# Designs tried in a protein design chat: VHH binders against FAS-associated factor 2 (Faf2). Part 33

Target 1, 346 residues: FAS-associated factor 2 (Faf2), of Rattus norvegicus (Rat) (q5bk32)
Amino acid sequence: MLPFRFTYYTILDIFRFALRFIRPDPRSRVTDPVGDIVSFMHSFEEKYGRAHPVFYQGTYSQALSDAKRELRFLLVYLHGDDHQDSDEFCRNALCAPEVISLINSRMLFWACSTNKPEGYRVSQALRENTYPFLAMIMLKDRRMTVVGRLEGLIQPDDLINQLTFIMDANQTYLVSERLEREERNQTQVLRQQQDEAYLASLRADQEKERKKREERERKRRKEEEVQQQKLAEERRRQNLQEEKERKLECLPPEPSPDDPDSVKIIFKLPNDSRVERRFHFSQSLTVIHDFLFSLKESPEKFQIEANFPRRVLPCVPSEEWPNPPTLQEAGLSHTEVLFVQDLTDE
Below, E stands for the ipSAE of ESMFold2; O stands for the ipSAE of OpenDDE; V2 stands for 0.75 times the mean of E and O plus 0.25 times the DockQ between their complexes.

## First folded at step 19 (VHH; framework vhh_7yz9_2)

Design j4 (from g5 with Q101T; at its last look DockQ between E and O 0.13; V2 from the best seeds 0.00; counts 0 for: pae E 10.2 > 2, placed apart)
Fold by ESMFold2, look of step 19:
Structure j4 (fold): chain B 346 residues (1-346), chain A 123 residues (1-123)
Amino acid sequence: as target 1 above (346 residues)
Amino acid sequence: QWQLVESGGGLVQAGGSLRLSCTASGFEFDDYYMGWYRQTAGNEREWVAFITSSGSTTYADSVKGRFTISRDNAKNTVYLQMNSLKPEDTAVYYCAADYETYTDLGEYLMDYWGQGTPVTVSS
């Protein structure tokens, strides 16, 4: 003889499975779960009044998510519309002021009828045996876990005691999770501080190296500038010397002392030396400038003065004198003393 | 503090491919389950693919065989390779992370969400 319970269970399960294909449960085919929750809330208020615990307005999955995020207990009520004890439980227990106060202050409260698709879905997950049905759910060991089940009619004082007992027995798990979340946050803050300190040190090192490179380049540029200035001055000096030699080679010959148009000029140079040379009255005053410029002892810039009358002779082309006159046109006598003034620093 | 940043979305022709990336920061990436979800206007977010901390993968029926989820723990990045794309795949795709929490409904509840990256698949 086979065990009666095993044989009965197996046969009943086969029958229930086969019945699914003949008459599918319409509750499993409807997809408006928020509507199911709102519908229950409205029906509850119509039947039992407005003094009741605050209902969670959302799906069961949303309620689980909020309970997990907030580290709160979730109380789930499954309403059996056809069960004879449902009305008494709702009126006498859920609507009791002390029960309302407890539920509102310490937990999230989700409720639905098992005649609605959302309530039926939760019923299939929680597998209640009778009504009224309550389950307390919380985050435990990384799982949203049913930590208490209350089935059957219960009086308000007993309900309060049982809910409080379940919460007190499980508070340690919520405290531990809060501490672990804080520790994870603290570890992240420490890592951010270390990363910021490293980046600040790196930026400081880069700034130091940039300033060193800029100073070395500035020094090198100054050295190059000084060297280029020295070379430019040497070239300028060489050019000047070559110009003096060219002017000397281009001077017209000194007239004979016997030439009646000869002019003897004595030049007093800035170093108090004297130099004499004869010129022809028909020659331009530029010859006088060219002669003096060709002297190695002459200043780089100079002017030529006569003292009786005192005047500066126009020996080079200028804006005032674009065509310098001849010695004759300048009024020079057959013997003349001229003074050379150094203009180099002016 | 915690951050998930998606990239790789865009416009693609039907039958084409895209690879989405999600880079994580601010948590121990190796310890977290990662997932991809998608949402069209006016609808709830739909689960697409999930990869555990150990690398096991699970896919929604609508994308099985076409999408592949993977992770690179060295780069703190999860990927979604989307092949053979269809116009109904058009959605904003979200990256999500969870610290191994389970429910009685067999769903994974996600702790952290990215900002989303739009994907448009044209006919």
Scores: ipSAE 0.000, ipTM 0.359, lowest interface PAE 10.2, mean pLDDT 81
Fold by OpenDDE, look of step 19:
Structure j4 (fold): chain B 346 residues (1-346), chain A 123 residues (1-123)
Amino acid sequence: as target 1 above (346 residues)
Amino acid sequence: QWQLVESGGGLVQAGGSLRLSCTASGFEFDDYYMGWYRQTAGNEREWVAFITSSGSTTYADSVKGRFTISRDNAKNTVYLQMNSLKPEDTAVYYCAADYETYTDLGEYLMDYWGQGTPVTVSS
């Protein structure tokens, strides 16, 4: 009897295989897998009511993906529309409150009619023998694997028992996977934290170095500025001295005291010192200015004032006096006391 | 949201080569089978090549030895290197992704599809 059955099934399989080549089952055409699922859900609700396990709203592949990602059991129900036990199963077992509660709490639930292309494809993959058909799928050894199959009419209590048994038998694997994932995640987080800490440290060091550099540069600049100022001042002093010397060299010789055309001028300097020198009446006031300028004790900027009458002597060329007057023109007498006023701070 | 974006299509002379790319986003690329389909005007889409998550490849007889499918998981990209192109290879090429292949049925159920990239092979 064994050989006949084997041959019959083989022939039938060959025939089915051949028929598949000749007339592809219209259900093999994938048009709208999600639509298939939604359609089934609506049909299911119309027939059996809304009290049912939560249907996964997606393709079988999506359900598998999510089950894998979430490390959850996936219960797959294939509905045989034409099978006599399907209605009874759905009404009495699948929609039983206790069953609903179990499924919703512990597993994802994907369901489709085998008359729909999506369901048909899944049927071909899972190779159910009869209906109702349930398969429990989970991640095992890095693969989504069917870990339990329930075929045929089953009562609610038995269904609960069977599903519970399957889950319990495989719970250790899920727990293990979860732990491994957690460990991996923790390791990753730790690595990230380490990397971040390292980067932060590096940035901090760089910033410190930057600040040090900036400070050094600032100090250097300040030093340079000070040096430049010193040099500038030194140059100014030197130039002033040279100018004084030049003026001194250019001064006319001092007239003799016996020279009737000479003027004795006593200069009162701001420091209360007195300097006297003789000049010619014919000489420009610039000469007396130059004389004073050439003195070491004289201010850098000064004016010469006469007391009787009080007046500032125009000793320096100005707009008013492009050519300073002579001592005679300035009204100086044979002996004069002139006051030098320091204008350096003005 | 998931997305598949094909690129690399264009005009090529017979005997030439072309490399198509498909970049995936919005799903765990490493867990998916990736495939290329092609469709000519008025015809149904036909599968060209598939690559599993582990890197196993399958080719249609019509392209065997000429086309190479590969994937870079770090880039979430699948490639189709097409060599020795023929005028018959002229089609819109589509990238597709699926978590599980129904290999037993000889067909692949693809969950995600790209918009396609046209390939024209001139004689």
Scores: ipSAE 0.062, ipTM 0.609, lowest interface PAE 2.9, mean pLDDT 86
ESMFold2 (binder alone), look of step 19: mean pLDDT 80; pTM 0.812

Design j5 (from k3 with A33W; at its last look DockQ between E and O 0.46; V2 from the best seeds 0.00; counts 0 for: pae E 4.0 > 2)
Fold by ESMFold2, look of step 19:
Structure j5 (fold): chain B 346 residues (1-346), chain A 123 residues (1-123)
Amino acid sequence: as target 1 above (346 residues)
Amino acid sequence: QWQLVESGGGLVQAGGSLRLSCTASGFTFDDYWMGWYRQTAGNEREWVAFITDSGSTTYADSVKGRFTISRDNAKNTVYLQMNSLKPEDTAVYYCAADYEQYTDLGEYLMDYWGQGTPVTVSS
């Protein structure tokens, strides 16, 4: 925890700030502050001529802000319209060529009548005791500070000497503020550079982690794909086996060899093995297909061919043969040799 | 590259309370004077409260006794506790920071300003 710091000036600063809001005066309501400045300049030129220091054309707040930003002295003149010395000061001191040259070359110059709202507001802040009144303001030790006050009638040579003395006595504080400003700027630049380097490093780390997650997800998807393929193949194999068993159970009994309508068929399978079975002439050719399908050694997809003449027997329903013929209708003799062709790739 | 980020504004009933927060970055918070201001449509920005780097506080008469400004230098945060809120407290509230002071001159120019947080007090 940072300890509280008390200074006499800090407490007074707070008090003066708060007191500003307690003093009701018709001039305390500022409605056209730039107009107040222009009005004063106009009346000054009418009364004293056009040879005068360059007036800052803006509000008191703007003048203070510019003096702070540019590290320049600000000279504030408060004009007492009703004071007997005001005319003499303006004509003989403020309008003297040497004074004009000094003010124009070394400082900002803000001036207003205390009869105008803007001038009165500044009067309440600066608390002049008499007129003419001048205050010199500059940035000193972190504060825009009144570093000189000149009150009462002053001759041009004395004005030059006093303004020069005030500026020379305070110039080292402006150098100090310039150095402080540079130090803060260097600290901010270093912080920005360090923050950018940190963010760049963080983005690189996050990108590496994102790529690792993507690689893990790709591997997981491949593993699931392989497992899905295994399950599908296992299911297919089980379905085929069940279908073979169903067909075997549904086969008609083999007729007796003595039956005159019995057909003995010798099947030559693709592996060159032979299988014999008797069928009845009245049975559909589908019985032949079902018998061959029920065999363990049969291909998953096959066709049945007869020779002499060479032909494919319609043992399975098709568009041309929706109801396959009987063995008799297909022209099979009492003893036949049939060939089983493997079609599993077609 | 300084930043002041305000939070805690919203809608509240008359007589209620709100606590505004302002978190600072990009400058040495401990060394700065902090303040709160408010602004209604068509009006100039109005000072509300101020707290020095040493912790001394001051308030506008319109809020004295109802509002409390405080700071937590460890968190780089300034607070405004607003109690007994009135419809006339309705405004956008701004956090502000000042390193180079103007208070000896009857002027209140702040170096840094927040974005503002709206506060509405319904009747």
Scores: ipSAE 0.132, ipTM 0.559, lowest interface PAE 4.0, mean pLDDT 83
Fold by OpenDDE, look of step 19:
Structure j5 (fold): chain B 346 residues (1-346), chain A 123 residues (1-123)
Amino acid sequence: as target 1 above (346 residues)
Amino acid sequence: QWQLVESGGGLVQAGGSLRLSCTASGFTFDDYWMGWYRQTAGNEREWVAFITDSGSTTYADSVKGRFTISRDNAKNTVYLQMNSLKPEDTAVYYCAADYEQYTDLGEYLMDYWGQGTPVTVSS
């Protein structure tokens, strides 16, 4: 039966194609499909009243799309305005309360006049032979398919029976499609969840690694800082020692105890130790400072104080004393006790 | 959420070649039919080529012998190799995916559509 139908439709298509070349059908220009449908609806209501199945408010394509999406039956009615049976069908069958109820409850209903461009277009697709024309369309085996065709005048009861039969015969397929769709959706959701979980895991791992790196770097920096500080301190100590040694090397020789121009100085250090050395009266206070400085036991910073009278000896060059006075100028006697005060913490 | 992203469009001289790519995400790519459509200004989208989930290909008469549709399921990508391009091929090309096929109804309703990539063929 398939080859015959194919041949028939092919021939018809060729013929229609040929006719289109001779006189283009003005209905071939679909400019406002929605307008066509609305216009038909109004015309229908004007002629047959408002008691009718609910017209799908959209194009044929939209109706198909919704039928597909919602897995519903789509009943398509093509109205032949000039056909003698159209009026009777619409008045007696299509607008019968039982028919209205059936259609509205179980299927989408799309209708258009074949005199309208949209209706004409659909008629070219569905290839009706006579009017009234009804086609039942549904998704079957992953394809939107015409599963039933009703052509010619039909009585209300017969229409109900035929539509019911078509729907019942195809109900299993519809259920199957629903199940498949659900399974597909579930699978998709599952995959998405898996992907998301994977990405989340990956991000978590990356973050963990980042934190580890940061921590390592922080530790490294701290260690480096500590090492640098140690090195700096060592250098400071070394420099200080070198300076002490230099001062020691530069010290004038100690005068003889028999030298009348010598001063014996007893230095009392902060640690209660005593150091004594002789100096010349002519020597600068800087010399005694240098001497003390050169001692291992001396504080890093210190001042020398005399007790009688109590005074700090200007042993280091200052703004007031750019050239420190000599021991004689400082008023020191032949024997002096000087106190060394530690200023390291100041 | 599903996404189709076209790429590869541009300007080409007549007789030249261009390869379009469409990368899919958010759905089970391997189960879907993939297709290419094109649209010129003021006209409706027209079907160009389809490839089924099994790899069967169909072409519009206007592009038959010149265009080749292919798919890489591992990459979730469908391709359109366009050879011997003509000025008439100038259009925005759209990638589409569909789980179901419209057969006898004269309509091609795809589930998912890309944003399109423009192809201009200069004379």
Scores: ipSAE 0.331, ipTM 0.742, lowest interface PAE 1.8, mean pLDDT 87
ESMFold2 (binder alone), look of step 19: mean pLDDT 81; pTM 0.813

Design j6 (from t4 with D30S S53D G54S; at its last read DockQ between E and O 0.74; V2 from the best seeds 0.64)
Fold by ESMFold2, last read:
Structure j6 (fold): chain B 346 residues (1-346), chain A 123 residues (1-123)
Amino acid sequence: as target 1 above (346 residues)
Amino acid sequence: QWQLVESGGGLVQAGGSLRLSCTASGFTFSDYYMGWYRQTAGNEREWVAFITDSGSTTYADSVKGRFTISRDNAKNTVYLQMNSLKPEDTAVYYCAADYEEYTDLGEYLMDYWGQGTPVTVSS
């Protein structure tokens, strides 16, 4: 428990003091921190005039963050509204033209009343002993640090000397922090560039391998297509051979040369070969086609022509001749020469 | 570039536990200070826990004794083990990083932030 001094309190003051031990301080809850700063600035201008150091327009946290990022000194002023020296300090020290010039040129300046929630929270953190109170804050060794404290009334010349001393003693640390930031940033940029280059190379290698696989697959498919074409041609050749053998087996026997209805036909093939065979006048012209088809040397497709008169014989059923005629109906003589025309390319 | 990704949030019964993870990329994780923060609807973000590059830890009074911050530099990951959870711990939890600190001033400000992971503690 804290000691009590009752000598200078009224009954109401004693009651308010006692309630402090069981009620939270209303300043412990910050609800409008920017409002606290702006209200202090307006009160300052009302009491002391508009010639003053430029106030940081923002919360204490924002001022700390900006001082860190910009590598600047931050001067924090905590105003004790009820302290007997506060008015003299504000009028005669803070508003002195040389002090204004120093603060505006060299540092960020944040100020608040300790009667406002924002000022009170800063007071709890900085733990001032008396007013007026100034703290100089800067980034030192990776830490935002109080590097100077000024407590009590101070004359403007002494204020300038003390602030300048604090800054001069600590300026080398800010230079070091700036150099370290540049080195760290440069190293990180290089590492990221190396990572990006590695990933790009990996993607290029993967795409190259994918293209190789695609080419091998296309080559394999082309080889399969060629082999399938070869097999299809082989099967076609076998089917043709089988058809020729079937037709040969189904041919009617060759009539005797002594048969009065026998007709001897000499076929002139496209390769200038000649073959002859006897047929019967009653046989269909299809027998002629079947005989020629059964020969190994015959074209795959052909037509049969006679001369004197020149004509194509209908030896295969067609739209014009659904039922091919007999040799007799086609007007063939006992001896004929017929010409075989190759149609394989048509 | 710089990225912080939180995970491990969800629904938990009062008195239960969760472990949050935050994986970092795009910077040298082992050089940076890390922290956890939380935000309830209509309120500003609240600092929860802080850990230095060397592993020193600090906690907000509201979670001291119940939450533990830790880091695994090999995995570029910071953790928040939350035990004895209460309904008032319900919030979106954020991880954050900074190369510098404000702890001598009692402040826990950070430059770099994740997108958050929601945690709900039911009664």
Scores: ipSAE 0.654, ipTM 0.874, lowest interface PAE 1.0, mean pLDDT 86
Fold by OpenDDE, last read:
Formats: sequence, structure tokens, C-alpha cells
Structure j6 (fold): chain B 346 residues (1-346), chain A 123 residues (1-123)
Amino acid sequence: as target 1 above (346 residues)
Amino acid sequence: QWQLVESGGGLVQAGGSLRLSCTASGFTFSDYYMGWYRQTAGNEREWVAFITDSGSTTYADSVKGRFTISRDNAKNTVYLQMNSLKPEDTAVYYCAADYEEYTDLGEYLMDYWGQGTPVTVSS
């Protein structure tokens, strides 16, 4: 009877393969993988009861992911609804208390019917030859891989023995993977720390450079300001000197001591020096101002004061006196002592 | 924190070429398997190309001979050179990284995924 079943399933597979070319298998498109799993679970419980291994509540992909993440064995069961041995296996082996205990304690268990799109998809990947089909999957040498396949009817004791054998044979690899993962994690953390440190250092350097640039610029600006001030002061002094010279050149000639219309003026300068010059009574007070201004020793701004009576002489045009009076009009005598007051700081 | 950043997507005419880049950070790039996936609206993500840490490459049948995956470990970058592009290649392309390989399981689960880069091939 064995050859007939094999031939039948082979023919069926060939036929299914051929039909795939004619009509896409409705199972070829997984639209609700979770629904497929849940549906299978319900069907299973209805048929075989609720005493069964804990079904992984998720897709095949999720089961694989969790198995990888948790470094656990994943037992994958593909149920052939139409296969003659499926019922017996489920009732006698899969739902045996000892089998349930083993599976629940040592592995994740994912199951689906191959009549469901999700199960069909998985079957296409794992390529079972017959039913019942069990595959043990684990992470080994950085590979999620099938480490054991059990196909065909199997008794509960044999199932336990085979599963145990597969797990025991591969337990060392799980331990190794765990260690490797830990090492990798540690290395990653260290690298992250190094990268952070590097970035921090880089930022610090950039900030330092920025500050240096700012400081240089500040110094440069300050120097420029000082230089500009110096130049401005020099220009001011030059202009002042030129103006003094101009005033000197424009001064009327000094009257003769014998000139009856002349006034001898002794100017007392702020530095206690005395300067004497003669002027004509007819000359404007501006002339004496210009004379004083033309002197190197004279302040930049000054006023001329007479002591008898004490008064400031209006030597500069003002709103009140647009034309300064003459020496005569100002009431100066033939000999006069005038005081120059420095107003530069006022 | 790990990051995958895709770039190079855009509009291209049928028969044209495009080169996608994916730059990785936050993990030891050289130790990881890298892959490219693509997804169209309403469809599941499809595997396109895969490159191992040793440089071995695998391609989906749909892109074999047209696409080339490569990696530069010094730059933490994986590339997808796409030649002879077809309208059917229009999709969002995702870069993915995985430390582990999935052998004959029908699933390619990746630990890390990029945000994706759109590729549009006009007829």
C-alpha cells in the first residue's frame, strides 16, 4: 500500500503543479496569515480536542523571528488534511501528554494546514514529502535552518526520542549562539561609545576653533579701531597746524612802536608764557584772536579776557556780535594785558 | 542606534539604469548580510537581491542578469545597480540588514530596514 500512496501523492503534486500553470492556486496568495493560523487552530481543537501543544499565535515569519530572537527551537508542523495518517498522528502522538509537555517546555510550536494559504506557503518552502510533517528549526552558525525533519506517521515515544535527540545534538550550538550574541552586543555598545566619544571630541575641537577665530577677529577689530583713531588724531593735528599757519599768513603787519594808533598787548597764555604784539586800534578783535590762534603754544579753543574791567572779549563772531568790535570799540588802552583761557576741555 | 538610509531612487525611462545606495550605521556593517527588497502598493515586500558578508550574491529571478548588488565595507554602503529597467520594476526599494542567514525556510527576515527609496520606471 505504500507505493500506491506515494504514487498518488506524486501524481497529485504533478497535477497540482500543472494546474498552477492553468489556474493559480487560490492558496498561492496569503491574504490573512493570522486568520489562517487561527482557523487551523479552531479546526484542530474541534477535531482533536483542546489538549495539544501550545500553538504559536502568529505567522510563520513571526515564529521564526521569535525563535531566532529567543534562541529557541521551533517545531513546525504542517498538517495534511487529506492525508490518512494525519488524524492518527494528531490523536495519538501530537496530543500525547508527554509530547505536549516536551514541546511546551523546550520549543516553540507553529502549526498550520497546508490547505490554508499560510500553511501552503510554508509547505512550498519546506517541501514536505509526506504527512505528518515536522521540522525543527533553530539558529545555528548564524543561520536559521532546519536541523531535523520528521515525516510520516510516528508513535509518541519515538517522537519524543527523535525530538530529544535533535535538540540534544544541537544544544551546544544554541549556547554558542548565545555567547556570540552577547559578545556582539558588547562590541556594539563599545563601538557606539567610541563613536559618541569621537563625535564629542570633534565637536569640542570645532568649538575651540570657532572661539579662536572669534578671538582673532575681536583683536583685529580692536587694532583697527586704535589705528583709525590714531590716524584721525594725526589728521586733526595736521589740519590744526595748517589752520594756524594760514592765520599767521593772513595777519596784518605789526604796527611800529611809534605808531600812535597802536596797542601793545601782552598775552598771558595758559602755560604762563607771555607773548607781546602790537595791533592797531582799528583792527577787529578777530585779529588778536587769529594771532593767538596762530601760536603754537595756544590752545585749540580759547577765550581772551581783560582784567580791567574783567570781561571776555568778543573776538569770535557770534549771534549777538556777527562782527566783532575793534580794539578801540572794545575799550582797550595803549597797553593791555590780556589773559588767554583754555576752553579745549570744556 | 542602527540606521539604514537608502538613496538613488527616482524616475527613469524603460531600458534605463539606476543605482541605489544604502548607507548603514550603528552596527558592524562588514559582518552583516545585506539585501534589497521592493514593494509595490498593495503588495507584499519582494526580495530582490542579497549579498553575504563574504560578498556572495543572490538574485531574484525577475532581476537576474539586470541587477547587481555590491557592497563597500569601508563606506558601510550596499549598492544596487539596476540596468535594463522595466515598468514592472516600479516600486519602493528597501535596504535591509541581517546578521543571520535564513537557509531554505522560504523567509528572509531582516533585522534592520531602511525607510525605502521610490523607483519609477516609465514606459
Scores: ipSAE 0.551, ipTM 0.825, lowest interface PAE 0.7, mean pLDDT 90
ESMFold2, look of step 19: ipSAE 0.333; ipTM 0.709
ESMFold2 (binder alone), look of step 19: mean pLDDT 82; pTM 0.821
OpenDDE, look of step 19: ipSAE 0.471; ipTM 0.813
ESMFold2, fold request of step 20: ipSAE 0.634, 0.587, 0.409; ipTM 0.867, 0.852, 0.746
ESMFold2 (binder alone), fold request of step 20: mean pLDDT 82, 82, 80; pTM 0.826, 0.822, 0.816
OpenDDE, fold request of step 20: ipSAE 0.542, 0.418, 0.436; ipTM 0.823, 0.775, 0.784
ESMFold2, look of step 21: ipSAE 0.201; ipTM 0.557
ESMFold2 (binder alone), look of step 21: mean pLDDT 82; pTM 0.823
OpenDDE, look of step 21: ipSAE 0.457; ipTM 0.803
ESMFold2, last read: ipSAE 0.639, 0.551; ipTM 0.870, 0.835
ESMFold2 (binder alone), last read: mean pLDDT 81, 82, 81; pTM 0.820, 0.823, 0.821
OpenDDE, last read: ipSAE 0.423, 0.430; ipTM 0.779, 0.780

